# VH-VL binders against q55578: the designs that were tried, part 9

Target 1, 249 residues: q55578
Amino acid sequence: MAERIQKLLSQWGIASRRHAEEMILAGRVSVNGKVANLGDKADPQQDFLSVDGKQIKADNRPRDIYLLVNKPRDVLSTCDDPRGRKTVLDLLPQDLQRGKGLHPVGRLDRNSTGALLLTNDGELTLRLTHPRYHLPKTYDVWLEGNPSDEDLEKWRSGMMLDGKKTLPATLEVISENKDQIHLLVTLTEGRNRQIRRLAEELGLTVLKLHRRTIGPLQLHTRGKVLGSGQFRFLSPAEIRLLKKQVNLR
Short names: E, the ipSAE of ESMFold2; O, the ipSAE of OpenDDE; V2, 0.75 times the mean of E and O plus 0.25 times the DockQ between their complexes.

## First folded at step 1 (VH-VL)

Design p10 (framework fv_pimurutamab; at its last look DockQ between E and O 0.04; V2 from the best seeds 0.00; counts 0 for: pae E 13.4 > 2, placed apart)
Fold by OpenDDE, look of step 2:
Structure p10 (fold): chain C 249 residues (1-249), chain A 122 residues (1-122), chain B 107 residues (1-107)
Amino acid sequence: as target 1 above (249 residues)
Amino acid sequence: EVQLVESGGGLVQPGGSLRLSCAASGFTFSTYGVHWVRQAPGKGLEWLGVIYTGGSTDYGNEFTSRFTISRDNAKNSLYLQMNSLRAEDTAVYYCARGYTIFGVEDYGMDVWGQGTMVTVSS
Amino acid sequence: EIVLTQSPATLSLSPGERATLSCRASQSVSEYIHWYQQKPGQAPRLLIKDASNRATGIPARFSGSGSGTDFTLTISSLEPEDFAVYYCQQSSDWPPTFGGGTKVEIK
């Protein structure tokens, strides 16, 4: 598939799109030995791109990286923390921590655990964080005590938050005892600390919050468990399905 | 030259274990996912599993309990640990390099080793 | 899992003739079909990536087409070295699966 050259160069981390355009205009980029013009397209599977007379070898091209992390408690969903606190990047090998442009897609608060997507694909990040492409996310929620059926129904139907009613949510009671209840909550929107804020509005205390799914991504699949603090690469199928859901190729 | 070379095949009794190796050369091994595929005599190809870049693995459901894939990037080596071997595991075992499209790993395989024969028999 | 059905099972042709091989998927695989060639006693070799992209070093006489569920590998003019078994493979969904293969043999 042919793509605009500036897009390819940007995706490969060679230059920003803007800088890539400047490079093209300056005659620094060539396709199959011919100087490229602005607007030209190239197929990364068939064409050879060169910058300043040097061919960009496939093996040396930065790769798009897609990781699923099981974020543990007390780990921040940021790339860097001024206070020196542990971030999700610290969970990765050294070669992935630096120079790859990995960042979290969305956030889990410090006390929450579970599925978090890390990627260096800026376009995908933009799509996944855009309200129009919100993917359903499923959480294990442990609350102190036992909320009334009425309160659960309020949560299911939507509640006012920041002057806007939340979208309907799926709430399933997994287990309960005299001390706590375990809910499976599925949201189709991602408002800031939504679950915790809604619980607070109902006078409930969240004991534990764990995200188990992000759209098609499941923390545990086919009997395999991704332990706390562990990460894995997404499968090709997962990546494709994820991109499809946000109308990306 | 990009090359994969399997080794470790041989004759093993049912219930036995065997560890196959795959040596890579001619490319940056650590930047590729690598697969194991087998082929029973006179039969087609069967995907066993993959180890992605960074070391995460994925298997066919039939193999998850008995087979383990690992890699040593420092040695440019891929491994397949096979336990509780059965007669039906008799096959040529190939290691193959997964290729990348737009920086995304794919289940397609662009480089194959010559294969190593495993025979499970009493 | 996605099942790939290749047809015909055997194709008998002479050198110089056109070969047309079919691969049908049980469900849509978009363009995520790959073709491999395997000669006796050898490992598979990648021919076509993503339905229609010829792999590096593959002669122009090999071409692929199709999308969704129906795919075709075409050899415009068979060379003696082209007599082999050809497999299609899907990478659209887990697990990746192969077709049963088509044997192209000399008539």
Scores: ipSAE 0.017, ipTM 0.526, lowest interface PAE 7.2, mean pLDDT 90
Fold by ESMFold2-Fast, scan of step 1:
Formats: structure tokens, C-alpha cells, sequence
Structure p10 (fold): chain C 249 residues (1-249), chain A 122 residues (1-122), chain B 107 residues (1-107)
């Protein structure tokens, strides 16, 4: 069956859909010896696809890959960086850095740390990042200041951000002293810099932001720790739980 | 000692219901996914379903409407509610602990109970 | 679902002999194959995890190999307690599935 070329390249792990579209626009992709245009379709069983002059065979397409990274500070959540700065792909072995189509699912800011999913499964990525599926994410948040119970309840109930009220959040106080507070925050949406911006609205300064979990995915389990800058492959059960969460079979 | 012990099996009439229990000891039950696997007399192993650490469940396609898996972490117990039983449900039912890799759940099973026999017959 | 085919269905061997058991998957399971031993009247016991890693307490005479679609369980020298049924299981895709089993019986 024929499918959009960018979808095939994404499904085969050659590039993300966005990157595949850029490759098509740059004239790097051909079908049956002719340069492809955005919107073109191909049947992998009948058509001959090539990228940068090299034929892509169904048998040599990259397999689906699912990795959990514990992102350190000063590393960018991107597949590439025009300025050559360190990215999350640079944390991986060279054989995983190129040719696999690995990309981060969502993002963490340069100064944020913690759980970040990398995959070349484009359909899963689309669903995990779509607001309709409400994938829960849990964060350790260290704040400078002394929020009142009313401030924390405002955050839990939802606050105005960019003209739209945020979804309810779960907030737990882990520890507190006169100058600082450590919160455990669970969100079911991923708006740009949401935790930092909501803290700022309450007059609080985020000292450290660490994403502890993404849905069922955890960094710290029963004395086994995925350390800063390290990665691991997801188990088949974790992949199943993620797909279940977004109604994929 | 790490153990799982099933109970609740017996003779049941076709169309009847039965609830199996599995008691865990010697490990932190709440941190493991746990499975039910059955085996008809003289036949092979058949995966029935799992309940993950977070409480969500998955079942083999043939079991989704008639069987329900639940857990009670405070009691270190796993349950299988079996409804609308048929003669072909006659089997030994095993509970089994899913092993973990780096603390994450997997479908491989490292600890098994002794099994409890369910016979569906008139 | 992924189908696992075990062969042969039955191996008739004597103590001290080498046993070689095959498990073939209908599609690639990478290295996510596990092997279980079941003695008459007993629950299954995990032998090998992820194609080649022996489970805790499993004797060195048991070894696993393979990747993709073809997997092998080898018992280098059969002991009396090794006469049992052996099952492979895949955990590469949901639902997890078992092979039909290979019975290793005394000749």
C-alpha cells in the first residue's frame, strides 16, 4: 500500500516526519529515479526509494527503537543543532546517533534535567505529544521562596497562561524550610515552560527542575538508578503501556 | 523465601463463576507486575493476563470479557475473577511474578506459584 | 500475535547425552526469548532470560543462543532431573506467547 513519503521515512526510522519533509524539499529523496515532491506517495513493495542517491531497501530499514535518557543540564533536547551545541543524541553511542531517525518525544529546556524519551516511532511520538491523551509527567521542583497554601491551591486548580487556563495539577510538598520548598508536581499537559512560568506568576524562582517520570517510565526503581547522562532501552512492557495510554495497539 | 501460593480452585458448573487468589511473600509485592498463566491437562502454557505495578491490566484477546485481574498491595494478594466458565477453561491456573530489568517491568516470569486446579464440569 | 514453533515435539535421550531444542518465531523477536522447564506435576521454572542469560541458580549445563527468529536451548549433558518439558516464550510484542513445548524423555 502507497503512503506519504515522509511517513514511510519516519516509520522506517530514517528521519522524523519534519526532517523527512525537509529532506524532500531539499531534493534529497527520489522515487523510481525521479526527485520526489512533498505530498508524493510511494508503495515500498513496488517503488524504489533513494535518499542522497542510495537506494533504501525494506530489509535494511532501522527497527523501532525506544530509549529513556536521563538528560543532564546544558544538553539540548533536539536531533541536531545548527550551532553544533551538545544534544541528547550526543549522549548515545555513534551507531544510534545517525541513520536511525531517533528524536526526542517532547522537550526539556537546556537547564532542566531528567526523563526524556527518544524513539523513531513517529506515530507513537505524535500521540504522546498530543494534548488529547493527557500523558502524566512528574517533576521534582525546587523553588526559592515561601508559597502559601492558597498559592499552591491556585496552581493545583489551574492558572491563566497565554490566555488559556492550565489543566489541574497534583502538587505535593516533599520538604520545606524558611527559604526553599521542594515540590512533586504532576502535569497532564506539556505547555511551553509551564512549571517555570507558573512559579514566576506566584513570585517564586525555580532553582532546579527535574522530570522524574513520563507516564509509566521511571529513572529510579528499587535501588537501580539511570544516572545523569545515561540511557537505557525501554522494556517491551513499557512500550506496551505507552501505546495503551494513547490507544495504539 | 520468595513465594506465590494460589488458592480458590475447585469444581465449577458450566456458566458459573470462581475467584482465584494468589498470596505473595518474601518480596515487596507492590513493585512487581504479576501474571496469570493457565495450562489445560496435558497441554501447553497459555498466557491469560497481567496486572502492572500501576494497576493497569492487559489480557489475551480470548479472556477480555470473562476474566478480571486485580490486586491488593496491602494484603500482598493477586486475584483472578473468572465468569461464564466453560469446559475448555478446565486447567491449572498459575500466578507468576514478572521479572524486572533495571527495575522496569517485563513479560518474562521468574517466580511461579504451584498452581490451583479449576475443573469446569457438570 | 507472534507464533513460536518448538521442535522437535519430543526428544528421547539417555542421561549424559546432549540435548538441543529449537524455538522459531513467526517474526523477529530480537533477543526477547525466555526458556522455562516444567517437570511432571510442578510449576514452570525460568531457565534462560533474553536468549542467553541463565536465571539465578540454573546449572551451567543449560545454555541459550540465538537472535531474530531462530533460538536454541542446549543441555550439554543430561542429568536425571532434566527430563522435563521445555517451553520458549517471547516478550518482544504484546501479547506474550509460549511455544508448544519440547518433551525431553528418557530413552
Amino acid sequence: as target 1 above (249 residues)
Amino acid sequence: EVQLVESGGGLVQPGGSLRLSCAASGFTFSTYGVHWVRQAPGKGLEWLGVIYTGGSTDYGNEFTSRFTISRDNAKNSLYLQMNSLRAEDTAVYYCARGYTIFGVEDYGMDVWGQGTMVTVSS
Amino acid sequence: EIVLTQSPATLSLSPGERATLSCRASQSVSEYIHWYQQKPGQAPRLLIKDASNRATGIPARFSGSGSGTDFTLTISSLEPEDFAVYYCQQSSDWPPTFGGGTKVEIK
Scores: ipSAE 0.100, ipTM 0.606, lowest interface PAE 6.0, mean pLDDT 86
Fold by ESMFold2, look of step 2:
Structure p10 (fold): chain C 249 residues (1-249), chain A 122 residues (1-122), chain B 107 residues (1-107)
Amino acid sequence: as target 1 above (249 residues)
Amino acid sequence: EVQLVESGGGLVQPGGSLRLSCAASGFTFSTYGVHWVRQAPGKGLEWLGVIYTGGSTDYGNEFTSRFTISRDNAKNSLYLQMNSLRAEDTAVYYCARGYTIFGVEDYGMDVWGQGTMVTVSS
Amino acid sequence: EIVLTQSPATLSLSPGERATLSCRASQSVSEYIHWYQQKPGQAPRLLIKDASNRATGIPARFSGSGSGTDFTLTISSLEPEDFAVYYCQQSSDWPPTFGGGTKVEIK
């Protein structure tokens, strides 16, 4: 069936919808030998849709792929870095790095480590990253400082960040000494650098930040070890639970 | 010794309600998903639902409206609340532990209780 | 939902004989098939997980094989305690489902 060209380019893993719009405006996309305009539609089964002279065929749509990566430090959570820095895609076998439409679901800062979901399921990505769905994520947070019980309760109840109060969070003290504290923090939102910024507001220094879980997804389970820089496919049950949390299936 | 023990079964009239309990011991209950499975007399096994470590639940297609699974980690206990009971709900009810710690089920259920009999009859 | 069809429904054999039990799925379940044994008056016992992995404490005479839609449980030499009902279960697609069972009975 006919679809808007930017949607087709996104579905076939060629570009995001916004990047696809730029490609169309740049004259890189043709339909039946004619340069396409923004808003045009095509059907790969009936039309000759091409990008930079390469035909987009109906049977080349990537199969759905779902991967969990244990992101190491100094690896970017992006599918494309114009400066050529190491990205999470560089951790994958070459057959998965290109042409499959894989992208990260959400992100982790360069200096953070841990669980990161990669997929080509665009609808799931949109739902999982949308703040409405409140997907829980847990983090190991090592802090320098000596927060009071009142400071921790402020964090649990919600603090102002960018003019909007943060959602309630769960904080469990795992261990502490005079100079440092190790927290297990559960958030149901993913605002920009939230843990680091709230810790700074409380006068604490983040020493290490490691995402342990994304919803039902765990890096380390009984009998399964996912080491730094390694990846695995999600099980059908994991996919089902993720979709349930965002009202898909 | 890892153990699950169901209780609360018995005779109940059609339209009635019953709450089953499952007591866990010998393992860290809060880190496992726990399931309910039933078996009508002379029939096969039927999966009812699961409750995960965070308290979220999944149910079989026919059980979402009448059955509620809950857990109390402080008491190492799992519960099944059954409402609007029918004769067809007559069965032995088992609780069972999912194999995976903090995970979703890619494996079977490795620890089963001995079951509690529920009979729905007037 | 995925239907699991077990065959035969009943298998009549003598101690020492080889038992072969089949489980067929209505669609591919990859290797996400688990096998249980249930003796009369007892709870099910997990035998095999993920098509071929023997659960803790299960004797070597039990083995599982298969992938996709066709799965087999084999008992290489039946012992008296092996006369029971055997169920397969899939965990590939929601909801988890059980087969109807194969009764292994003494001839």
Scores: ipSAE 0.005, ipTM 0.454, lowest interface PAE 13.4, mean pLDDT 84
ESMFold2 (binder alone), look of step 2: mean pLDDT 89; pTM 0.921

Design p11 (framework fv_pimurutamab)
Fold by ESMFold2-Fast, scan of step 1:
Structure p11 (fold): chain C 249 residues (1-249), chain A 121 residues (1-121), chain B 107 residues (1-107)
Amino acid sequence: as target 1 above (249 residues)
Amino acid sequence: EVQLVESGGGLVQPGGSLRLSCAASGFTFSSYWVHWVRQAPGKGLEWLGVIDSGGSTDYGNEFTSRFTISRDNAKNSLYLQMNSLRAEDTAVYYCAREPYYYDSSGYFDYWGQGTMVTVSS
Amino acid sequence: EIVLTQSPATLSLSPGERATLSCRASQSVYSYIHWYQQKPGQAPRLLIKDASNRATGIPARFSGSGSGTDFTLTISSLEPEDFAVYYCQQRSSWPLTFGGGTKVEIK
């Protein structure tokens, strides 16, 4: 199937879509021996793409990469920040930061911590972020105060947010003292700052928010904790489970 | 509130089989990794194996061929299938819960009382 | 697998004395050592996680230290209820392994 050249180059991790467009305009990209123009399409199964005179083939394309990051506070869930602030890519070795097409799947707020998937598998990313697949995500939430059973039941059942009722959530009390409560919250949807905003609606203050899991993915693996700011590669079993959750493979 | 209760222990002949159960209550069982740990009379603790929240298992090297861990989340239950039992398998068998905290793993915050398995002729 | 060696096997002390228990790993476990207490006829009880972090409800007299291959559990002043067997356990590598235990007994 034919696709726009800048999309193919971006999917293959050779350049960002914008940089790929610049390369095309500079006359650096050819299809079947002819210099490509912006807007041109190519079928990677039929056509020969080259960049700077080198043919792009399977062995020149970055391998599929799947990383789990434990995002610390004050790090942005983005590939690039126009203001030069620290991003999740800055947590990786130099060879993984550029030229691999790695990007975060979904987002965590700057002051939230925890599990964040990074991959260059665009199809998986598209499916994992699509509302249809409702991947469960589990959060540790520390709240100031002592919410009533009625408050917790409202949260479990769903509350109005931006004119639409939230989906039912699973809430489990992990611990409680006179000043604060630690909840385990499982959501199957992602709305902008959902946990913080629902807590605010109940008159509660979120002291700390940490994403523990993304579907089958956990920050710890068989006796190892993935510490703050650290990353690890996903196992083949984790990749298979994740793809199965979104009907891939 | 949180409780783990083992059952199914008893006297069994060498070469026999036995299935242990662990009933969990007071927490969301399906979200937790759960382990089996055994202790021979007068001896130390020995990690046997684990089943994670996704159903994947891992075992100590000496247990891989004869022991199988499984779980039934609908029944809040953990199982240990023991085959080809030997005298050296005589021990108290504990089930234990591994909590998840963002900064730590691989420790057991709640244990069952244990169930005694005696392998004797 | 990673082997944990606890020493001494038996420590004979009187109430009020300081107890120092050693756990040595056959290879680096970073700070990934947990400590448990076991009394006769009872299941083990978590004391310390990741070398130095006391579990909820554990008295301040219990402390842990160490990194790499050499770890210590210290009981600053023994109470009667502290006479028990203590086990270290590593989480750095699978399979999980326990030390052989140190019995703290009344002198």
Scores: ipSAE 0.000, ipTM 0.440, lowest interface PAE 13.8, mean pLDDT 84

Design p12 (framework fv_pimurutamab)
Fold by ESMFold2-Fast, scan of step 1:
Structure p12 (fold): chain C 249 residues (1-249), chain A 121 residues (1-121), chain B 107 residues (1-107)
Amino acid sequence: as target 1 above (249 residues)
Amino acid sequence: EVQLVESGGGLVQPGGSLRLSCAASGFTFSSYGVHWVRQAPGKGLEWLGVIYSGGNTDYGNEFTSRFTISRDNAKNSLYLQMNSLRAEDTAVYYCARHLYEDYVWGSFDYWGQGTMVTVSS
Amino acid sequence: EIVLTQSPATLSLSPGERATLSCRASQSVSSYIHWYQQKPGQAPRLLIKDTSNRATGIPARFSGSGSGTDFTLTISSLEPEDFAVYYCQQYDEWPYTFGGGTKVEIK
C-alpha cells in the first residue's frame, strides 16, 4: 500500500515528519530514480526509495524500543556501572540488555523508586532530558517532620538552588501525622537531586521518594499494575504523546 | 571497542568547500547522536553541531548557513559539509559521541583523533 | 551564549603537588559542567561529568566540585601523565560551550 513519503521516512526513523518534508523540498529524496515532490506517495514493498543516493527499505530500519520500568531501591539508573553494581538494564531479559542501545531517560537515585523510561531513541532521550522542554514529572514524597504552610509555599514558588531559582512546583498534601507528611510534588525541571536538596534546605529529611508519572506515562493503569522491578512496553499512543511533548511529531 | 575516525581534512583556499567524514565502529551507531567539535591552533574547543539518531540537526549560531551535518547509518558514517570557508575555519575537526549514561546530555565520551583543515592561499 | 572562563591559563607545578583549576560561567549553569583532559597531539578525554562524577577509568586523584557559576577541578597529587590541558564544558544551554583551557605544566 502506497503511503506519503514523509510518513514512510518518519516511520523508518530517518527523520521526523517535519524534517522529512524539508528533505523532500530540498530534492534529497527520490522514488524509482526520480526526485520526489511533497505530496508524492510510495509503496515500500514495490518502490525504490532513496535518500542522498542511498536506497532505503522499511525492513532495514532499526526498531526503536520504548519501555517503562518501575525502578526498585538499590538499582542504579545507568547502562553500565564500572563498579559492577546492579543497574536497571539488569531488570530486563538478556536480549534487551546488550546490542539494542537501550538506556534510561533521566535519573532516579539508588534510593528512589518508580517510573523510569528506557529507550534506544537517542533523539527522544535528549529532548526529554533537555531543560527546554519542561516535561512534568510527579513524585510521591514522604518527609520526616511537619513543614509549615510558609515552607511549602516557598517550595511551590521556587527556591534558590545552585545560584538559580527553581521553577514553580505543584505541591499537594496527601496525608500528615505528627511525625511525617506525604506530599505529591509535580516538577517541570530535572535538576540533580532537586527534591532531596530542597527538602534539606527547609530542614526536612526525605524518608521515601517515588516517581509516579513521567508526562503522560503512569505505572499503574486500569489494565495493569506495574510492580516493583517490572517493565512493560509503551503503547503507540504513549510514544506519540511523549514525542508531541518535545515537538518530535 | 568504540572507535571514531575522521578523514577528509587538508588545505583549501578561502571561499572553497570541503567534506569531512567520520567512520564509527564498535557500537550501534544508529542509536546515538554524534557531534562535530573543532579546535583552532592554540585555542580552545568549539562546538559546531549535532545530528541525532533520528536525523534531526542542531548547530551553533555561526554555522547554520555554511555547514551541514548528515549521517549514513548503513555505513556507520557521519559527515560535515563545509562551504564558503574562511581563514578562521582553520582547525582540527573532531567527531564525538554523545554519552547517554544516566541520560546526561551534552557530554562526549568518545572522540576521534581529529582531521586538520587549513584554509589558506 | 554562556561564556566559560578558566583560570589560571597556565599552572606550573611539580609532581606530587595539588592542582586546583577554576571554571567560571557568565551565568548560572546549575551543576551542568563536564571536564576534559587533552594531551599534546591527542583528542580530548572525558574526565568528570556532571560537576563531580568521574568518568570510566579515571583515577581517584581527580575530583570535581562547584555549583552555579563557580566550578573546580582538583588533582590531589600530580602524576607525570597528568601534565596536559584541561577544559570545562557546559550543557545547561545551547549552544554548548567550552572554556579556554588551563595548561598544567612541569615547573
Scores: ipSAE 0.000, ipTM 0.425, lowest interface PAE 14.2, mean pLDDT 83

Design p13 (framework fv_pimurutamab)
Fold by ESMFold2-Fast, scan of step 1:
Structure p13 (fold): chain C 249 residues (1-249), chain A 124 residues (1-124), chain B 107 residues (1-107)
Amino acid sequence: as target 1 above (249 residues)
Amino acid sequence: EVQLVESGGGLVQPGGSLRLSCAASGFTFSDYAVHWVRQAPGKGLEWLGVIWSGGSTDYGNEFTSRFTISRDNAKNSLYLQMNSLRAEDTAVYYCAKEGYDSLTGYYDYYMDVWGQGTMVTVSS
Amino acid sequence: EIVLTQSPATLSLSPGERATLSCRASQSVSSFIHWYQQKPGQAPRLLIKDASNRATGIPARFSGSGSGTDFTLTISSLEPEDFAVYYCQQGSNWPFTFGGGTKVEIK
């Protein structure tokens, strides 16, 4: 059955519907060797689609969906909530909310913001959340006051949490003023509320916690920056890098 | 009503420092990126930098070493710390809020609301 | 860095005339060109976003077109309040650059 090209590109995880429309307007999409116009339709079973001169074949159309979300505060990292609170799925268009099996990979608590991967690829999800692969995640952490060098070194070396010492972390001071300090924290493990609990153990108050990266995935790219509450599809290159990180495909 | 108001401009000597403020009202400040844009007298607009809703910053290449953007979401305020000022930094400094398309949920990095600007003059 | 070149630098016209302003990008920006109006002593005001979409409250006489590297802002019939400087800005990659501006002045 023939369908609008932007709908097909969105269903296949190549671009959001809006970005697909922009790609069509820019002359980047062709059907049967002819540059497509907005409003054109194609039958994926009979027509040949290409983007930027690259043929979209049945064997490289994504069966699975991969989205990066910039999670705002007060939104839950879950598919649904029995109390009716807003979830990360509520940030997506209706056609992505239902029937796709999309779920978050790992968690950010309600008060934390930033990078969150959503996918329906169960195998990738299992591997990305498995401690074995030590997927690095980087956080912007704003703390009230001035932690001592001793406190920061204790955090870097690992601290006792729930009867088990945390893995070493990378901590860099990005900036500071009289009232607060901004740290860049890189972790290779994801224990429950780890950054907040470690700060609390040191007597420090976390003013803001923002996840900047998940492995090779970044919110800030040269092509398009992802604002709070927004999502984008992962590029094929990002998907390949992410799968390589966990020895998949 | 969505509004941005800059303050802190004035006369400074070359080599001096100055901190500009931008007060936001009428919207959920913490949900939006905010830009600093400057304009020298009689010249065009020049993008200085942005602080994203998550707190990360990006700057124009000329500005990374001397200028720092920060925000205080509890105070609905944006700041620009300016160090080692030069005569060519003389300009009106604007803060500007990123626009948001509620239908698509995307930011296309246009600035939909601007402050009135604050004048910084660097002169001996 | 993406460079935006606006032409002409100055456009001298009378009220009621059509104004056509050009913005050219050094590399493709897709549709991510935005237009701003600035009157003397005032802050810039968003006119057109994403090449062709009028911002809230902008009169129908303002229209935008183009894609890739070549963009146009058109004012179909100049009103006295339209004599101002117009800037294009690209939203495709940071640094988010502005063109040098086109001054539309009364003849």
Scores: ipSAE 0.000, ipTM 0.399, lowest interface PAE 16.8, mean pLDDT 83

Design u01 (framework fv_dusigitumab)
Fold by ESMFold2-Fast, scan of step 1:
Structure u01 (fold): chain C 249 residues (1-249), chain A 124 residues (1-124), chain B 111 residues (1-111)
Amino acid sequence: as target 1 above (249 residues)
Amino acid sequence: QVQLVQSGAEVKKPGASVKVSCKASGYTFTSYDINWVRQATGQGLEWMGWMNPNSGNTGYAQKFQGRVTMTRNTSISTAYMELSSLRSEDTAVYYCARGDYYDSSGYYEAFDIWGQGTTVTVSS
Amino acid sequence: QSVLTQPPSVSAAPGQKVTISCSGSSSNIGNNYVSWYQQLPGTAPKLLIYDNNKRPSGIPDRFSGSKSGTSATLGITGLQTGDEADYYCGTWDSSLSAYVVFGGGTKLTVL
């Protein structure tokens, strides 16, 4: 049966519905050798779809999906919320929300924003979240007050958390005023609410926490911002870099 | 102004059903769960359940399972709680309340906005 | 029967301070955030404290919260006659899956 082209591309994991629509408008998608127009339909059993001149077969569609989300405040980093509240999956088109096995890699709490990887590649997920392989993650942290140089050095060197000293962190002061300080914090481990709890141990309150990067992944690509609540597919280069970091091919 | 406005008082006979409405305004209805809490005269707060207005998913306290149904109509930003097989012990004020999110840092429920309450009286 | 234990009543004079306790277990208070609610006679409850110790906008700083282990406390300083109300603690219970629990409530009388 004939279905909208953007729906087929999304179901086959090639692009989100909205990105597929952009690809169609850019003239990158063809049906039976003719450039497709937005609103066109195709029957996957009868018609030949191509993207950038390469034929796509239903049995050759990407099995694994890799998405970067800029998580807004007040959505949950989970695919299985026991209370059914708004999750990062709710930011995706309907056809990516179920049946694909998509799940977040690691997590950001409700009040935190920024970079969050979603994938259905279970082996990559296990390795990216394993303590041995944890990639560096960089955070913009806004704190109430002005911590002393001694406080910042304690944080950099590592502090006791749940009976174990935290790994050394990189801290850089981006800006400071009378009431607030903006830090750039890089961590190589992901312990439960680590940044908030370490700040709390120093008597500081985190006003805003934004994850800027996950290893090689950035929210900005080729001069464009991935805006709050938006998502994009990872490039083949980004996928290869992530896999290399955890000894996968 | 963020507010929840509930339907008016109800008087029902034992065995009947009651359906209370809760209309949200001043915020994005689908972004917060709606909880229902009741309070019998002179008694404490008793949580009945939650409803996610985005997904329609629900969770009910065991005491009310089989008798309560929580639904919503997103086009009019309204939540509903229906309680069936009413008994005199169901006489109470019923509140809807806007819940906070579950998040990866833990589970908690902070009800920051409450409806004014709906009195339900079950009498013969 | 409430899962969380509060004293049924407390009393103090205007200008004094009072502390209301809320005791639970590891599955509720020990593992989750605690909130506190004020209910004035004839009104809906009002959120006083969330995330153990945070105040919503409009709540004066004489109200405070804390949590230690499986117990939480609400502190009120500079008591006023307008503080006469019932006070409830509330939290999630991880063992009951998708279940919110409240304390039995504490009636505060300002003498």
Scores: ipSAE 0.000, ipTM 0.398, lowest interface PAE 15.1, mean pLDDT 82

